VHH binders against q9zpq3. Designs and how they scored, part 11

Target 1, 317 residues: q9zpq3
Amino acid sequence: MVTLIVATTADPASINPAAALLAMPGWTAGPILPPDIKSFSNKQTRVIQHDRSIVKEDDLDLRWEEATGEVVDEVIFLSRHTAVSNRPALTVHPIGVLHLKDGESPPQGGKPGWAALPSTRIGPWFRLLKKMAEAHGLVPEFEITLEATHHGPITNKPTMFLEIGSTEEYWKRQDAAQVMALLMWEGLGLGGSEEVGKWKSETGKRKVLLGIGGGHYAPRHMDIALKDDIWVGHLLSGYSLPMEDPTQTKTTPGENYIGGNWRQSIKAAFEATKASFPGGEILAHLDHKSFKGWQKKAITEFLAEESINVGKPNDFT

## First folded at step 22 (VHH)

Design v4
Fold by ESMFold2, look of step 22:
Order: structure tokens, then sequence, then C-alpha cells
Structure v4 (fold): chain B 317 residues (1-317), chain A 123 residues (1-123)
């Protein structure tokens, strides 16, 4: 079973970390995928380099299997990060498009109402990245952060994005690219050390963060993710929880008291998180400041209805 | 300061055509995916089309596929929407948007800043 690392040749925040990783020992040429996608192999790891928009290249895990006969265990995408603030950042995040309803077209890839299986490495690699960025003098210039679940492509195996942001000057930073390469080198155990972030249901803490609410950079959930041995699943920002204000809508009383697809969003993210962490204790952590009273009440009641446990910060110890 | 200026709207009969333009400034245009977003009278925003940074890849909302074509000219820092076979339901204010991953802003990361350009399709 292999780890598939995906780089985009036109994106310096993608190809430069991949090139830095490939400069380390142990790489050999792998198969060429249609039409002319180069690949490289080192132990359990495969790197591919392609020239298409990464969010629209669906099913790369299955396409690897079809082309090579090797089963993919997980997918890691290397990408730039863009932000209105233009602030430098190194980021880690799961993917999904939870805000879209059936029949809506996804401008950023994925499919409506879908959450990918989150990589089990999101929490552990976020902590490792923060440590490495600090050791290499990238902090405080670069903010080291999680991002909430967003965009595609469609994948079938546990997935995460590793990103450098947030403008061309920073996308091109070679010291940032080297830190991302070191993260992958150490995190996958390619140099001989113990790998980081493989799920092991029989030992250690089994508590898995499901983030509910907050903004794109998940500030309250990052405090939980920084705790020792805490695992991270999906992180649903406010934009993934569309809730129709009942004072501004005409809705029939009953099961549809508060409209919007926020229920489906929570359900999809929870089920995907559960599937990535068999035997794990999934705890929904609510960013209370991001909700009005009626929203918090509705979400809390729905979580109880679905038997999704709520965790306060001290429950993650 | 990021600025997006839409133009090219007008009154047209069903079956007609229009070409919308968007002049961009205050950012490195070629580095960002760009979208058109529209707002019909009394309705919310609706995404219409996206074009990716390389200019090779595009996508459209189903209702406009085969009728609308998004394009960009990175040298002129301009985004375009060719609209053919217009229908009454295409009547809306059309906005161009710079896309970022910071989905706290705009319409799910589609940063709508300009005044838009009105397209009216009336028989």
Amino acid sequence: as target 1 above (317 residues)
Amino acid sequence: EVQLVESGGGLVQPGGSLRLSCAASGFTFKNYEMSWVRQAPGKGLEWVAVIYTGGKETDYVDSVKGRFTISRDNAKKSLYLQMNSLRAEDTAVYYCARMTEDWDYGYYGMDVRGQGTLVTVSS
C-alpha cells in the first residue's frame, strides 16, 4: 500500500517542496502515467508531478491503482495557499465541499455535500510542522495553521493538503519548501526514523477532533490540535454550516424548523472522520463565539440526535 | 488595493449575445483563479463560471454550459464572459471575482468587489 504525493509543476509552492524531497536519498524513477505524468518511488512513497489544476484532478488514488496495480493508502497534495490578507502561512487541511446542495456545481472541485476521508496525519503533522518551522527560523514570519475543510478534488482514500502561502514571494520561498520536504521525509519515516501520524487504534489516545464552527483558520480548534497525541478529523467552519435565519424565512413547523444544509454537512464530516479513525472517540468541539443562540441550540440538539459526543477542551486530555 | 471593474452589460432580446469584461488591478492577476458570479433580481448570488490560472481549465454552472465561455488575458489583466443564446433567466447583475482559499471572505472565497454590470434579457 502506498502514500501518493501529488505536485503541480506550474505551482512553486507545490513543485519546490516536491523537488526538495526528491533531492533526498533513495528515489528512483517510477512509471509514467497517462498522458506524460512523471512519478518517483522511495519505499512506500510515490511522488507524481502533473500540470493540471490539482482541485479538478479527481480520483488520482484510483487512477494510480489502475495504472500500476499498487493500492493507495493515502494522498497528500502539495499546493499554494491564497488569502485576502496576503499573510505568509504554512498550512495543513482536510478537503470537502460541504456547503453545496445536490445539483449545485462545485467551482473549486469536489462534489456537493461531500467530505473526503481525512488523513490521520493532519494533527500529528500540524504539530511536527510547527516544531520544524520554529527550528528553521520561519516563525513568526510564517503563521503555522490548520485550515477548515474546503474544496476538492474528489479522492477515495485519506487525504490532506500541505500548503505554502500566501503570495508569489512566499510560494517561492526555498526555506519554506525545504521545511515541507523535511516534514514529509521525517513524517513518512523515509530516513529510517519512526513515521508520524499513522492511526493505531490499539494504543495511545484515541480522541479525534471534529471541529464545529469558527473561521477558515480554525483558531479555537488549533488550541485542541496542539495538545499531545490528539488526532484531527474534519474542521467545519461557519461557511460549511449554512443555516437559514428563522426570522427571515417562511418555514413550516416540524422537522424543518431551521433550514439550510448544515445537518447534512455535519453528518458527512462526522461519517468521513469516523471512517478514517476506526475505534476512535470522535468529539465535536464547538467554537461557541461563532454561533448565535438559536444556531448553537440547533447544532447541539442535532449532535445529540446523531449520538455525536461534544468535547470541551479538557475532554481532549 | 484590489479593484475589479465590470463592463459590457446591456439590454438584449432572448437568443442574443453579450460579452462582459472585467479589468483587474492591485494584484498579480495571472496567479489567481477568477470567476463570474451573478445576482438575479430578488435572489442571492450564484456562481456562473471559473477559469484556472493557466487558462486551460474552466468550469460552468449547468444552466449556462454550452452557451457561455469564460476566458482571460493575463497580459491585459482582464477576464471575459462571452454569453450566447441568452435567456430571460440570465437577467442579473454580473460580477467578476478573484478566488482565494480564505473562504471567510466573499461568496465562498469568490471575492465580489465591483459594482457589477447589468444584463437584461427581455422579449
Scores: ipSAE 0.781, ipTM 0.901, lowest interface PAE 1.1, mean pLDDT 91
Fold by ESMFold2 at other seeds, fold request of step 23:
Structure v4 (fold): chain B 317 residues (1-317), chain A 123 residues (1-123)
Amino acid sequence: as target 1 above (317 residues)
Amino acid sequence: EVQLVESGGGLVQPGGSLRLSCAASGFTFKNYEMSWVRQAPGKGLEWVAVIYTGGKETDYVDSVKGRFTISRDNAKKSLYLQMNSLRAEDTAVYYCARMTEDWDYGYYGMDVRGQGTLVTVSS
């Protein structure tokens, strides 16, 4: 199966890990993509170097297929991470723009109300990244964390972002770039070892985390993702669950209605997660402390209505 | 600390033009996507326009496409919004925002910090 790794030439947190990976054995020049995008091949892995903003490069999986005749099976983006806190971080996350309604324009790419197919590697590679970062002396300087689902670009195949943050000093860190390259090298099995994080329906543990609530770095859901053999789908922070306060938005008495796009967000994330993990047991894990009582009640009732199973921490063992 | 200072708002008739400015400090301006966000009276925040770090890629909410132009001057650490063919519906306080990926802050990663600048489109 073909893995497309996307690097952005102007982003040191993107091009430096790509360069470190390409310095490892086995790479050959690949086809040139329109308009003049260089590519490199190693076994079933393809690396491209792209010039535009990463969130505006829609459909690279389909564009690869159109240009080469070769079907892409998954996409991995290498990117910088930016944060108000400026804290150093190495991150892994799925993408989607769930807070926007149909017809709204997405400033960070993607499309409204959409969740990409999450890469099956998110959980396993997050755990591997944490071990590698520790072994290479990057912890505790860098936090190793998931991020909640956010931004584009539009993709059609399982997708994840690997990021180095959160300021220019850290984007340029060569030791971090090397760890990201080693993650990809080992995770994709390019040195001949068994790859990490491919979904194998009907074998092994098949529990898949769907995170509901919490902040951008998903602290409660990370506790679950650190457990052995747990798969990770979408992680919906509070910003992906717009819920209108009923004391300010109810004008029609009698009907129990909590406005906002939160129901559609949960459903889109669940369906995308389900599609990436055929036969998997998807368990919604709620960050209970992040919700007011009326929010938690509405969410739990909706999950039951949609037959989406709720998982407590012990259900992920 | 991050500081964003908006200016250039005022009263203008429908069909008129205004140019908004934003002076930025406390961060490496060229490394961040920047946005204009507005808040109409009695309404929530609405994203208006974004400009990416290279200054060449932009995007706009549909209601302002063709009428507004976002630009940046990285040497002056300044963001601009040229607003033409103004309509009553453009009446709002306009805010400059730095964009970051930790969307806990601001308006979906659009970090609004300034006082804004009021644009009133009225006869």
Scores: ipSAE 0.767, ipTM 0.896, lowest interface PAE 1.2, mean pLDDT 92
Fold by ESMFold2, fold request of step 23:
Structure v4 (fold): chain B 317 residues (1-317), chain A 123 residues (1-123)
Amino acid sequence: as target 1 above (317 residues)
Amino acid sequence: EVQLVESGGGLVQPGGSLRLSCAASGFTFKNYEMSWVRQAPGKGLEWVAVIYTGGKETDYVDSVKGRFTISRDNAKKSLYLQMNSLRAEDTAVYYCARMTEDWDYGYYGMDVRGQGTLVTVSS
């Protein structure tokens, strides 16, 4: 019923886009949530501002529902992006912590072996963001990209992160913050135009990308995500697919030939993607060059066993 | 260039204490979450503790909760690990790590760069 947008007050890449959005017409003050979280309302959209680390604020969707009685349909987090390369970037991504086994502690929030429901808006908003960034002169200075599934916090409703990176100079960029605010304004239809990226049972093309392999910025999957009418679910980089090298592992009778958490990771990401896209045609797209032969064989066989269809680039219309 | 220099390791008896330090340079220290990770002989890396940018929020692997305390001094660009009630299984090389979101680097976004500091817990 409502879209929850989450900003953190100490993060300029979070609070500045939120402030830019709140400066547009139609906002009224909402309730203060425990302990002292301010909120704002505009049509179906709710913005909250909190002062703790974003990955430690679990279950904000359920906490909103408990405090207000309003059902949350989706959660959008506004955050900084950090990178070893310090690359300037505007990013969109789903969340999850797939590489950890049950009982292991996740330093970046979330929970082990878990993939959040991906926001249906990831693909459409990534394409809209790219167009807006170009129109506002941010390209090529900022790279406009997806990120592979990673980190928390824990959520229960479809979720995505919108980020500005990757250093303090860029986190503070007001032109980038304005573009993120315009993305949310137009994407949610707050100015009266049709919203973008809502999954509706009446829509035509319904192919959903599940990315398998590659690096953090999903370069091979980006080619697919730029195509018209392609929806994006989870994107599993190599770090979400831990596979044990069979030459380094002693096997016993009855054990799987290729160990590691990769089967659980694929299954969790697939099921979460399926849950976010009822009736959608999910196609697993492999970044083939990111896999050794034994890895690709194992993954392909597992996908077939689970009845997860593989899509080549041309299968995405 | 990001540099992380660990120090403070040594030989200590079970039940003893050590305080590890990490001197950071080449980046704006206050803007990044920081972690300690360790590597026991013949083993892979294990995350130990994280401290968030505000310096007040922390988290720990279960095996060290209540015994280890991570802290930071943003003015000195330094990260610390106070290790109390040390056990033989804490024997490892300890590294500090800057955390970033591009998890292609390091150990799931924990950018380990230094030579580490050896902690040996033995009678």
Scores: ipSAE 0.774, ipTM 0.899, lowest interface PAE 1.2, mean pLDDT 92
Fold by ESMFold2 at other seeds, fold request of step 23:
Structure v4 (fold): chain B 317 residues (1-317), chain A 123 residues (1-123)
Amino acid sequence: as target 1 above (317 residues)
Amino acid sequence: EVQLVESGGGLVQPGGSLRLSCAASGFTFKNYEMSWVRQAPGKGLEWVAVIYTGGKETDYVDSVKGRFTISRDNAKKSLYLQMNSLRAEDTAVYYCARMTEDWDYGYYGMDVRGQGTLVTVSS
């Protein structure tokens, strides 16, 4: 059972945090994965380094298993973050490509209509990252945030991305790379401490956030994700919820639904979240201001139809 | 600050070829994936092709595979689209786009900024 950490050699926001982690105690050289992917081992953790675009290397979890016989438990990708604003950021997010219909080609990897199994560590590591960034003087210069579910590559095991952004100056920041390495070191318990963010089946209430609506940085869902003991699954921004405007679409008599891929998006994200959190209490949290009335009505009715519980902010405390 | 200037469009017969160019400025070109996006008359935007940083990895929408080739020249900060075996359905305004993870902007993170270049394929 291993944790697979993936770095790309040409991306300073990827290779530098990996190098900082590998500089800590306990690493040994591991096998070379086909075609020539170098690896390193420390306890349950495997770091691999490859030279392709991070969204182009599909199925690295299965490929590790095929090459080594070791079962992969989760995948963590290290990557740069890019943004129109160019604001410095440290981010954590799940992956998926929910806006594309079956048969369409995904320019950012993944596959259409797909949500990866979200890492259970997304919420806990987001909170830990925020604390570490504050302690190391990176706040307020870097914004510490989640991102909504987006892009690939294709994975088969619980997955998350850890990113440093948002320009080359910040991708190269060694203090940010060190904080990401410390996050992984502490979060995976490599120094001997208890790991952070592992889902454990236990009796009692285990609440999991499924974000519905809002923008890329999930501002309303961020308020929820900062609560102690909250788990985070998928976060569906407006771009993952294509809804056809009924005022522009002619409807036939008897039609009672809103077109677009939004139903499939919600269902895929919910099922992936459920699969990552067995026995968890999944609560959909709606960013109400991001929806027009007809959108809200359609989404609320669909959630009820699918027996997906809605959580108000107080339900997460 | 970010500027993307498309050129190379024109009128061409079915089966013909065109080469589109995009001049980029206001950002470090080599650090970003780049795409071509097109808009046929009266239609929405459609992604056509992407080229990743480093210039070796590419992907295409199925309808243009084998006919179009995306390329980049990082020294000239330029993006290209070689279009061969053109068909009437390729008629569109073609835009180049810088890709970012900020999918609130542009077309799912494809930052379309220029006026585009019109490609008309007709007999």
Scores: ipSAE 0.756, ipTM 0.895, lowest interface PAE 1.3, mean pLDDT 91

Design v4
Fold by ESMFold2 at other seeds, fold request of step 23:
Structure v4 (fold): chain B 317 residues (1-317), chain A 123 residues (1-123)
Amino acid sequence: as target 1 above (317 residues)
Amino acid sequence: EVQLVESGGGLVQPGGSLRLSCAASGFTFKNYEMSWVRQAPGKGLEWVAVIYTGGKETDYVDSVKGRFTISRDNAKKSLYLQMNSLRAEDTAVYYCARMTEDWDYGYYGMDVRGQGTLVTVSS
């Protein structure tokens, strides 16, 4: 099982956590990945460092396999976070570009209408990150949060982003970089402890959160993700659920067509989540307050049509 | 407060050229990807081009590839769009946008806040 960690050399929020991780015991130089990407190895983990924009380097998992013969089982990207608020944050999120239709060009990488396989570690590592950030005095200065699914690059294996934000002062924070390195060290079991967030076949069902609605930082879904033993798949903010307002267009009586790419978005996110969590019980959790009545009706009817189970907060045990 | 001021639009014949400018203030310009976004009459917003920090990497919507060139001058805190071989379909108000990861605002992370600059391509 190979975990590929991707860092970019020009971004302090990316290269500094990578450097902090590489300063821990057990790393050796690995092969050079074409065209000139340095790599490092420690047990099941490979770190690569490239000099392009993190969202534009597609298929690094397949390119690693082609160059080395090793099959990648998951990809973790180290990146910066930017926000209008400029508030400091440490974040974890899945990737995808769900709002775009076939043929549209994605300005932030990825491909239209696509959701990457979400890393199974998103929920467990979000909770671990929060604990570590608290223990290292980063809270409340840094918010510790999930982000809704967004952007690329294209990947073929379970993927997540780990980010430090939200301005240059905070991107460069070495204490934040160290906490991200400790997260990866402990989460991957590199020090000899049991790794965190590996999905295994087990007796009984395990609940997997599919977030529907809300804003970018998914506050209603965060309440669910903080519960013990809850796994996190895709989180679809309102921007991933484009719905055309029927009051702005005259609709034919007896037809309940709600335009926009929201059906395809939900289906893609559900299928990617399902693929990452074999045997898991996927529950769609709706941020009800983020929807108007006509949106909520359309979404709940579509979920029923697709046999996607809805979970209320208490259904996540 | 972030301020983006677009200029350089005008009336031009098909096949002509224009150069748009955007003056930015209120943020550290060099640290953000920047985009041009346009809105044709009666239509929604359409992303046109992006330029990444440092100015080396760019991308374009397919309909303008080979005709438009996005560039930036970090010292002048300015973004540019060179538009060549203009077509009637390029008629739109063009907006400069700062890109952020918080997609709650703007147009999918493209923070459109200026008045825009009108480009009209007609005979």
Scores: ipSAE 0.773, ipTM 0.902, lowest interface PAE 1.2, mean pLDDT 92
Fold by ESMFold2, fold request of step 23:
Structure v4 (fold): chain B 317 residues (1-317), chain A 123 residues (1-123)
Amino acid sequence: as target 1 above (317 residues)
Amino acid sequence: EVQLVESGGGLVQPGGSLRLSCAASGFTFKNYEMSWVRQAPGKGLEWVAVIYTGGKETDYVDSVKGRFTISRDNAKKSLYLQMNSLRAEDTAVYYCARMTEDWDYGYYGMDVRGQGTLVTVSS
């Protein structure tokens, strides 16, 4: 059972953290993944270096298994972050392309209406990253944040992205790359310490955040994710919850029917989160300020219909 | 300040061709995936094509595959769309867009900034 770390050779925010990790003890050359993707091994961790756009490299977990016979447990992608604001950031996020309807083409990879299995490490590694970034003098220059669920590629095992943003100057920052490498080193227990973020359904706090609403950087859900021992699943920003305004659309008499893909988005994200956290208590946390009254009512009714529990901030303690 | 200036639109007959251009400035062009997005009269935005950094990998909406070719010239900071075998349903304002992962802005991360260039396929 292995952890697959994916780096893109043309992306300094990807290859530099990978190189920093590979400079640490214990790495040996591994097999070549077709069509000529180099790999490296250390204990149960595998690093691969590919040269295509990361969102077009589908099914790397299955391709690893086909090439090597080793079953992949999780996938961690190293990537640049781009933002309109150009603000420096270190980020962690799950992936999926929930806004697209069946038959639409996804320019950002993935597949329509799909949410990947979220890595169980998203919450714990986000908190660890924040501590490491502070200890290494990257705060307040870099914001340390989650991102809402977005983009591909397609994966079949628990997945997360670790990113350095948001411009070329910051993608190339070696101190940021070193912190990301240290995060992976400590988080995977490669130096011999206990790993961080493995799901253990038998003990401890089992509450899992499913974020509903808000903007891309999930500000209200961030408050929850910073609490000790909270697990993080999918985070659905408003762009993943397309809702048709009933004042612009004829509605069915006698019922509050709200069109758009938002139901399918919530269900896909919930099911993927549930699959990553067996026995976990999934609590939907709503960013109420991001919803109009009719949206909040529709979402709350749908969550009840699907037996998805709503959590207020105090329910996560 | 990011600037995207589209040109090359016009009136053409069905079956005709046009080549659209987009001049980019205010950012390091080679570092960003770029897209063409279009808006037909009375309709919302529709993604048409994407070209990834490096210029070799591309993707298209199904309705234009085989007819449209996206390309870029990183040295000239320019994006292009060669449109062949044009059909009436291709009538739209065409915009180029810089792609970012901050999806709060633009059209699902496709940052549309220019006035666009009108393509009318009629006769």
Scores: ipSAE 0.737, ipTM 0.885, lowest interface PAE 1.3, mean pLDDT 92

